# VH-VL binders against q0atu2, part 35

Target 1, 119 residues: q0atu2
Amino acid sequence: MLDKKARIRTSREYRNVFEKGKRLSGRFLIIYYVENALDNNRFGFITNKKIGMAVIRNRIKRQLRAIVREYQGQVKNKHDIVLVARAGIGKSSFEGMEKDYIAIMKKAGLFARNANKID

## First folded at step 16 (VH-VL)

Design b20
Fold by OpenDDE, look of step 18:
Structure b20 (fold): chain C 119 residues (1-119), chain A 119 residues (1-119), chain B 110 residues (1-110)
Amino acid sequence: as target 1 above (119 residues)
Amino acid sequence: EVQLVESGGGLVQPGGSLRLSCAASGFTLSSYGMHWVRQAPGKGLEWVSIIYEGGYTDYASWAKGRFTISRDNSKNTLYLQMNSLRAEDTAVYYCARGSEYEPYYFDLWGQGTLVTVSS
Amino acid sequence: AYDMTQSPSTLSASVGDRVTITCQASQSIDSYLAWYQQKPGKAPKLLIHKASSLESGVPSRFKGSGSGTEFTLTISSLQPDDFATYYCQQYDNYGYPELTFGGGTKVEIK
């Protein structure tokens, strides 16, 4: 699980990201990202009802948290990043989700220099 | 005042190459996703390519392999290298700035430069 | 790429008229749609993004609406300065760099 300090937790924090952040779309994910004034990154996860039933949404959240955790050390610091799951993500494999995450993060330029990024 | 100024257009023979330039002023080009969009005479708009803020590049499926988007940050200039030009590539080529928050719609346009491919 | 279909291709209207332009997407693009205005010999100008968000400086007579696959640009009372060609553009993207425009709607004087 992500460290508590690495989580976007409040509605205000989410709103800040949505209102002031940049948006990039992937196949399965949309990311909103904005610089923060902290020394660490914070991640948020949105899985709305179009994804599927609660069981599916929770599964997707767990998978996304796992992916984010895996690559957390390779992401540039001082960012709030919200991952919004797209409707088709429920039919994707974990590897597909991971690939999409990596791709969209590359587009966003959020990986640190010399990060061991896989495609 | 912010503006984009395209240059480099002209007459070229089929199979030829041409490099377009887009000089930005009033803002830092590398801080935005930048695009090329073209418009054939009397026709609609067609997206060509993007270079993201982080430097990642994407292309329309039809443009892949023949067109290359790049930028020179020191010159605050965007480029489009066009190779193996065809008659159907005849168009006014616009450089356009992607929105600060969402780089996929265009909030600033140059006046365009005309490229004519003809024998 | 997602197909964007605009209708009508040409629209003749008079000053003061209510004008409606429709844009249809081949797939749902949620609200990720922009509208542009282009006058002859000029570059396009952004009018609306996110389907309904009016750009700064754009007159309030312009209104964007819709979501999913059906979108509408409405000019409540056409002004002389509004005669131009209008384009919709989807930017849902779906992770693929395939931004697409509608075919355009030319609003001309009746």
Scores: ipSAE 0.678, ipTM 0.909, lowest interface PAE 0.8, mean pLDDT 94

Design b31
Fold by OpenDDE, look of step 18:
Structure b31 (fold): chain C 119 residues (1-119), chain A 119 residues (1-119), chain B 110 residues (1-110)
Amino acid sequence: as target 1 above (119 residues)
Amino acid sequence: EVQLVESGGGLVQPGGSLRLSCAASGFTLSSYGMNWVRQAPGKGLEWVSIIYEGGYTDYASWAKGRFTISRDNSKNTLYLQMNSLRAEDTAVYYCARGGEYEPYYFDLWGQGTLVTVSS
Amino acid sequence: AYDMTQSPSTLSASVGDRVTITCQASQSIDSYLAWYQQKPGKAPKLLIHKASSLESGVPSRFKGSGSGTEFTLTISSLQPDDFATYYCQQYDNYGYPELTFGGGTKVEIK
């Protein structure tokens, strides 16, 4: 589980990311990212009803949290990052989600230069 | 003032190669997604390639393998290497900056440089 | 790649006219659509992004609307400076961008 301090928790925090952040699209994910004034990164997760039933949405959210947790140590600091699941993600494998996450984070240039799990 | 200035266009024979340059001023090129878009004489616009802030690259399906987008951060310059050129590649090639919040629409354009492929 | 179909290809209008250009996407692109204006011998100019967000400095007579697969650019009262070719452009494409433009609409003087 992601540390509480590593999570975007308030509507205001989410709004800030959506209004001031940059957007990049992947196959299964859209990310919004913006620099924060903290010493740590915070992650948010959005799974809309178009993804599927609540059980599916919760599963996807858990999987995305697992992916983010796996790579969080390789992400540049001082960023708020919101992951929005796209409609097709419900049919994707975990590996597919992971691959998409890595790709989109590379596009954003959010991995640290010495990251070793993204090649 | 922010601007983009393309160069390197000219006449080339079929099968030849050409490298286009796009010099940016007034902003840092690497902070944006940068694109090449071309326009055949009297025709519409056609997206060629993008290089994201993180350095990741994408191409139109028809451009893959023949075109390579790159940048030199020290020179604040964008490049397009074009190989195995064909008559149908004849076009004005524009350098275009991605938007402030997402790189997929283009808020700044150069004047374009004409590439003519003919025997 | 998503196909973008613009209509009409050409339209003739007079100063003061209300002009409407349509862009149709082969698949839903939500609101990820931009509109450009291009004059002969010049580079395109961004008018609208996110289907309806007007760029700074663009006159308010320009209005973008629509979502999903149907989009429109409306010029409420055509001005002399508005005679040009207009392009729509989608930027969704399931996150594997092969960004595509419409075929263009030439707005010429009647």
Scores: ipSAE 0.760, ipTM 0.922, lowest interface PAE 0.6, mean pLDDT 94

Design b54
Fold by OpenDDE, fold request of step 22:
Structure b54 (fold): chain C 119 residues (1-119), chain A 119 residues (1-119), chain B 110 residues (1-110)
Amino acid sequence: as target 1 above (119 residues)
Amino acid sequence: EVQLVESGGGLVQPGGSLRLSCAASGFTLSSYGMNWVRQAPGKGLEWVSIIYEGGYTDYASWAKGRFTISRDNSKNTLYLQMNSLRAEDTAVYYCARGSQYEPYYFDLWGQGTLVTVSS
Amino acid sequence: AYDMTQSPSTLSASVGDRVTITCQASQSIDSYLAWYQQKPGKAPKLLIHKASSLESGVPSRFKGSGSGTEFTLTISSLQPDDFATYYCQQYDNYGYPELTFGGGTKVEIK
């Protein structure tokens, strides 16, 4: 899993991101992101019941965490980022989710300029 | 004082090309999602394209391949390259700034520039 | 792309009237709907986002409501300055983003 310090954990932290952050949409994901006062990024994950049963939601969450971990080092620092899984994500492949994540992060301009991103 | 000013519209023959410009003042357009929206005479609004903060671009399905959105950060200017123009492309073209919270609804509009495609 | 259907296309009303414009989405867009006002020869003006959030400077007589597939814009007491064309716009869009507008509703003087 992500380092504990790299996690959004409290309701207050989530609320702050939703209220003050920016929103971007992808095919399978929505992200909310806002600058934080830290030296590191924090990630949150939301998998609503719209996605499916708990088993599905947990699977999706694990997959999203894996994706975030993979690209974490390429993301600009000082951001709180919440990933919200969209309803159709349950039928997506891991690669599809990854591609969507990359696209959204590109939209946001959250990758470092020298990052070796997947197109 | 924030403002968008479109230019570059005019009369063009079918099959021709035209590049529209949108000069932003009072804000940095690269910090926003910037959009083009057009309106045929006496008709409704139609979204054309977006360039996100990160430089990623999206297009309406009908616009793909013929229209290209871009920006010049040094000039704080948004562009729309239009190729293979058709009569049905006749419209007032607006540049529209996406909200600071998300680029998908537009809180600032230019005055529009008229593009007329006619033989 | 999501289809947005506005009704009516045109309505005639008098100053002081309560006016209601409806916007229907072909599929659920949650609350990701904006309303714009456009006067002749002018660019659209954002009135409401997130279905019900009023933009700064917009009179309180404008009210947006709804979620899912049914949305309404209500003008509680029509003022002379309110005669214009109104557009709804969805910005949820599952899949590849295509932002779509309703067909518009022209509010005319009776």
Scores: ipSAE 0.844, ipTM 0.936, lowest interface PAE 0.5, mean pLDDT 94
Fold by OpenDDE, second read of step 17:
Structure b54 (fold): chain C 119 residues (1-119), chain A 119 residues (1-119), chain B 110 residues (1-110)
Amino acid sequence: as target 1 above (119 residues)
Amino acid sequence: EVQLVESGGGLVQPGGSLRLSCAASGFTLSSYGMNWVRQAPGKGLEWVSIIYEGGYTDYASWAKGRFTISRDNSKNTLYLQMNSLRAEDTAVYYCARGSQYEPYYFDLWGQGTLVTVSS
Amino acid sequence: AYDMTQSPSTLSASVGDRVTITCQASQSIDSYLAWYQQKPGKAPKLLIHKASSLESGVPSRFKGSGSGTEFTLTISSLQPDDFATYYCQQYDNYGYPELTFGGGTKVEIK
């Protein structure tokens, strides 16, 4: 689990990201990202019923949290980032999901300089 | 004033190469997704390539291997290197800025530069 | 790549007419569709994004609607300045974009 301070938790926080943030699409993920006024990053995760049953959605959330935790230290500070799972993510491997995340984050330029990322 | 100005178009023989430039003013090019879109004479619009804020690049399937998009942040200029040019590459080439929210639709266009491939 | 089909290819109309242009996507693109206006010898101009969001400065007589695979651009009362070619463009090609435009619809004077 991500630290409490690293999580987007309120509807207002989510709304702010969607209204003011930028959007990038991947094969399995969509990210919304916006600068925040903090010294740390916050992450949010959204899955919906088109992904599959609750057990699938929960699995996807666990996997996305694991990916975010893995690369958290390499992400530029002062960002709120929301990950939205796309319909096809349920058929993706963990590695495919991770690859998609890395690609999107590179597109956004959210990784710190000299970050060691493998496509 | 915010604007894009393309240059570098002209007459080139089949098999030749050409590099187009797009100078941005009034905004920072690297803060946006930038695109090339072309239009053959009397035909429709065709997307060529994108360079994202983070520097990541994508291409139309037909453009891969022959076209290369890049930018020089110090010059606030976008480029399109075109190699192995064919007659069917004859077109007006536009640089187009992606929206501040999404790089995938284009809210600012240059005047275009004509590329003619002919023997 | 997603195929975008516009209809009609050419449309003859008079000032004051209600004009409707349709755009069909080969697969669902949700609401990630833009409309552009292009006049001869000029670059395209963005009119609408997200299927129905009107860009700043665009007259209210322009209206975008639709979602999924069927989209429409409606001009409620055609004005002289509206004679041009219009293009739709999808921008949700699974995030590995081959951004594609419709074939265009030329709106000309009857």
Scores: ipSAE 0.836, ipTM 0.937, lowest interface PAE 0.5, mean pLDDT 94
Fold by ESMFold2, last read:
Structure b54 (fold): chain C 119 residues (1-119), chain A 119 residues (1-119), chain B 110 residues (1-110)
Amino acid sequence: as target 1 above (119 residues)
Amino acid sequence: EVQLVESGGGLVQPGGSLRLSCAASGFTLSSYGMNWVRQAPGKGLEWVSIIYEGGYTDYASWAKGRFTISRDNSKNTLYLQMNSLRAEDTAVYYCARGSQYEPYYFDLWGQGTLVTVSS
Amino acid sequence: AYDMTQSPSTLSASVGDRVTITCQASQSIDSYLAWYQQKPGKAPKLLIHKASSLESGVPSRFKGSGSGTEFTLTISSLQPDDFATYYCQQYDNYGYPELTFGGGTKVEIK
């Protein structure tokens, strides 16, 4: 599980990411991100009622937390990152969510890079 | 000052190739999603491709396989390699900077470079 | 890909007129729509993002509105500097962008 220090917790912290951060979207996720002043990353997860009942929303949050935990060693530090589940995410597999997360994070440049390559 | 300057346009035969350049000054090109947009003579605007901050790319469906967007961060320069050119590719090609919040609308444009594809 | 239909294609107006340009999307794009102004021989200039958010330095006589499938750009009192072609552009996507522009509206002096 993600450490308490690695969680976005307050409405003010979430608002900062939404107002100041960059936004990228995928099939199942929207990811907002902004540099923070800490030595570590913080993650937040949003699943609204349009996705489904609480049991479904809690399952999706658990799956997203597992994905984030699996790749956290690759994520550049000093970022606040919010994952927003899109309405269609309930029809996705774990693998589908995982691929979407990886694609967005690569586009954002938030994974640590292999040095000295030109596109 | 902050600007984008395209170059490399010209006359080319059908089936030929051409490489466009876009020099960025006053900002770091790799901190933004960078785009190519084209405009055929007397016609409207058409999105061509994007390179994201992380170096990954997307293309309009008609451009895939023929056009390649790339960048050289050490030269702060964006490129568009165009292969298998057709008469319908005749257009002014603009480089365009995605906004600070998301890369899909364009707050800075170059003046464009004309590509003419004809016998 | 979303089709964007922009109307009218050409509009003749006098200085001081109220001008309205519309864009319709073939399906909902929420508010993910931008407006650009382009003068002959020049690059486009961003006026509005997110349907109604006016860019810094753009005169307040420009106003964007709408959501879902129908959007408008209104110039409340046309000025000589406003004779140009205007384009809308959708930027909603689901990971595979197809960023599409409307066909343009040329605003000409009557």
Scores: ipSAE 0.738, ipTM 0.889, lowest interface PAE 0.9, mean pLDDT 91
Fold by OpenDDE, last read:
Structure b54 (fold): chain C 119 residues (1-119), chain A 119 residues (1-119), chain B 110 residues (1-110)
Amino acid sequence: as target 1 above (119 residues)
Amino acid sequence: EVQLVESGGGLVQPGGSLRLSCAASGFTLSSYGMNWVRQAPGKGLEWVSIIYEGGYTDYASWAKGRFTISRDNSKNTLYLQMNSLRAEDTAVYYCARGSQYEPYYFDLWGQGTLVTVSS
Amino acid sequence: AYDMTQSPSTLSASVGDRVTITCQASQSIDSYLAWYQQKPGKAPKLLIHKASSLESGVPSRFKGSGSGTEFTLTISSLQPDDFATYYCQQYDNYGYPELTFGGGTKVEIK
C-alpha cells in the first residue's frame, strides 16, 4: 500500500487532475498527470464497473498499486498521477499491465533521467 | 508567434532517401507530442508517426522500418527520416503539434513540404 | 486501426444552408474525436476536439456532437468562408499507434 501522503484521496484532488492534467493512453491504462505544488508524487486509481465485478476491480487496483509502488522512486517528483484502468485490463497479465505502465510513463516522460527503466 | 515550418521536401527517385525538418518557434516542441501527417495529391490525411514528450516514438503500421521520427531539442526541430521511398509516398508532409492536453489531436500545423517520388 | 467513414464525400450547398457531416467509427471511440477544416493549398485547421469542444476562435455556428461510433459536424448557417474540406479524426485506439482520419467531406458551392 502506498503511503497516505502519496495517494490522491479527495474528489477535489481527482477533479483537479482531470481538468488541468495531460492525458495519455496505453493498451490497458489511461493516465492523467499534472504538476503539483508538493515535494512528492500522489497517485490515484480508477477502476470502474466496465472493468468487471468488484472482485476483479479490487484485484486490478491492488496490482496497479503494486506496480506504482515498485517504480515510485524512479518517477519525477511533484506530480499528481491518476491511473484509469481500461476495459480490457481484466484479461491482461500482471506483466502485461506492468509493461503498459512503463510504456505510458515513458511517453509522458515521467521517469527520472537516471531511472532504471525496462525496455 | 507560434508556428511550425517544414522543409526538406523535393523530388527523389524510388528507393531513395530524404530527411524532412520541422522548425518550431514560439514554443518548445519537446514539451508536446509532435506528429507527422501526410496527404497525397487530391487525397485525404494520413497519420505517419509521433514522438511523445518523453521521447517515445510510435509509427503507423505501414511506416515502420522505413520512417524514423526524431527531434533535436537544442534546435527545437522535428525530423522525419524517410528511406526506401516509393511512388505511393508522394505527398505533402505536415508536422503537427499535439494538444497540450493530449498528443493525439493536432492544434498547430506547418504549411507542409511536398515530397515527390518519381523515376 | 479503427476505420473512420465520413459521409457524404461531397456536399453542395448555398450560403445560409444548414450543413451536416457524419463520421462513423468502426469501433467505439467514446468522445475522442476531432474535426478539422482544410482549404485548398492550406494545412488543416483544428475546429473541434473531444467530439463537441470548440477550439478558441471557431465560430459558434460549428457544432460537434455524438459519442461511441456516430458523430456529426453541423454548420448551422453556412458562410462563404466555410467552403472547404472537413475531416474527422479518432484518437482513442486503445493505445495502439494508429491515429486515423475520415476520408473527408468537400463542402462546395451549389
Scores: ipSAE 0.831, ipTM 0.933, lowest interface PAE 0.5, mean pLDDT 94
Fold by ESMFold2, last read:
Structure b54 (fold): chain C 119 residues (1-119), chain A 119 residues (1-119), chain B 110 residues (1-110)
Amino acid sequence: as target 1 above (119 residues)
Amino acid sequence: EVQLVESGGGLVQPGGSLRLSCAASGFTLSSYGMNWVRQAPGKGLEWVSIIYEGGYTDYASWAKGRFTISRDNSKNTLYLQMNSLRAEDTAVYYCARGSQYEPYYFDLWGQGTLVTVSS
Amino acid sequence: AYDMTQSPSTLSASVGDRVTITCQASQSIDSYLAWYQQKPGKAPKLLIHKASSLESGVPSRFKGSGSGTEFTLTISSLQPDDFATYYCQQYDNYGYPELTFGGGTKVEIK
């Protein structure tokens, strides 16, 4: 799970990302991102009722958090990043969501250059 | 002043090649998704290609394999390499800047450069 | 692929007229639609993004509306500067962009 400091927590923080941030779309995800004034990144996750029942939404949220944790060492610092699940994500595999996340983050320029492997 | 200026258009034989340039002034080209859009004589607008902030690219299906978008950030210049040109590629080619929020609608356009493909 | 159907292709109007242009998407594009104005011999100019958000410096007589598959651009009182061709453009995509424009609507003086 992500550290408490690495989570977007308040409605105001979410609104700032949606209102001031940039947006890129993938097959299963939409990612909003904006530079913050911290030394670290913060992540938020949106899964709405149109995706499916609560058990499905909770599974998707867990999968997205796992993906973010796996790649967090490659992400440039000082960004607030919100992952919004698209309606069709319920039919995706973990690998499909992962590929989508990677593609969007690369297009955004949010992965650090020459990153080494991390624990 | 903020502007885009295309160059490199001209007359070329079918099967030939041509490279278009687009010089950006008043803003950093790599901070935006940059696009090419074309307009055949007497016809509407047609999206060609995008290069994202992160340097990754996408193409209209008809352009993929024949056209290559690229940029040189040190020269603040966008390029379109066009190969295997056909009569139907005759058009005015516009350089277009994606918005500050998402790269898929265009808030700044150059004046265009005419490409004519004819014997 | 998303097809964008724009109507009418041409209309004649007088200064002061209310003008309405329609754009139809073959599939829902939510609100991811932009409107552009293009004058003869000039580059397009962005008027509206996300169906209804007016760009800075664009006169308030321009109004965009709609969502899903049907969108309209309305000019409430046509001015001499508004005689031009107008294009809609969808920008909804699933990681493989298909940024498509409508065929255009030429607004000409009656």
Scores: ipSAE 0.715, ipTM 0.884, lowest interface PAE 1.0, mean pLDDT 90

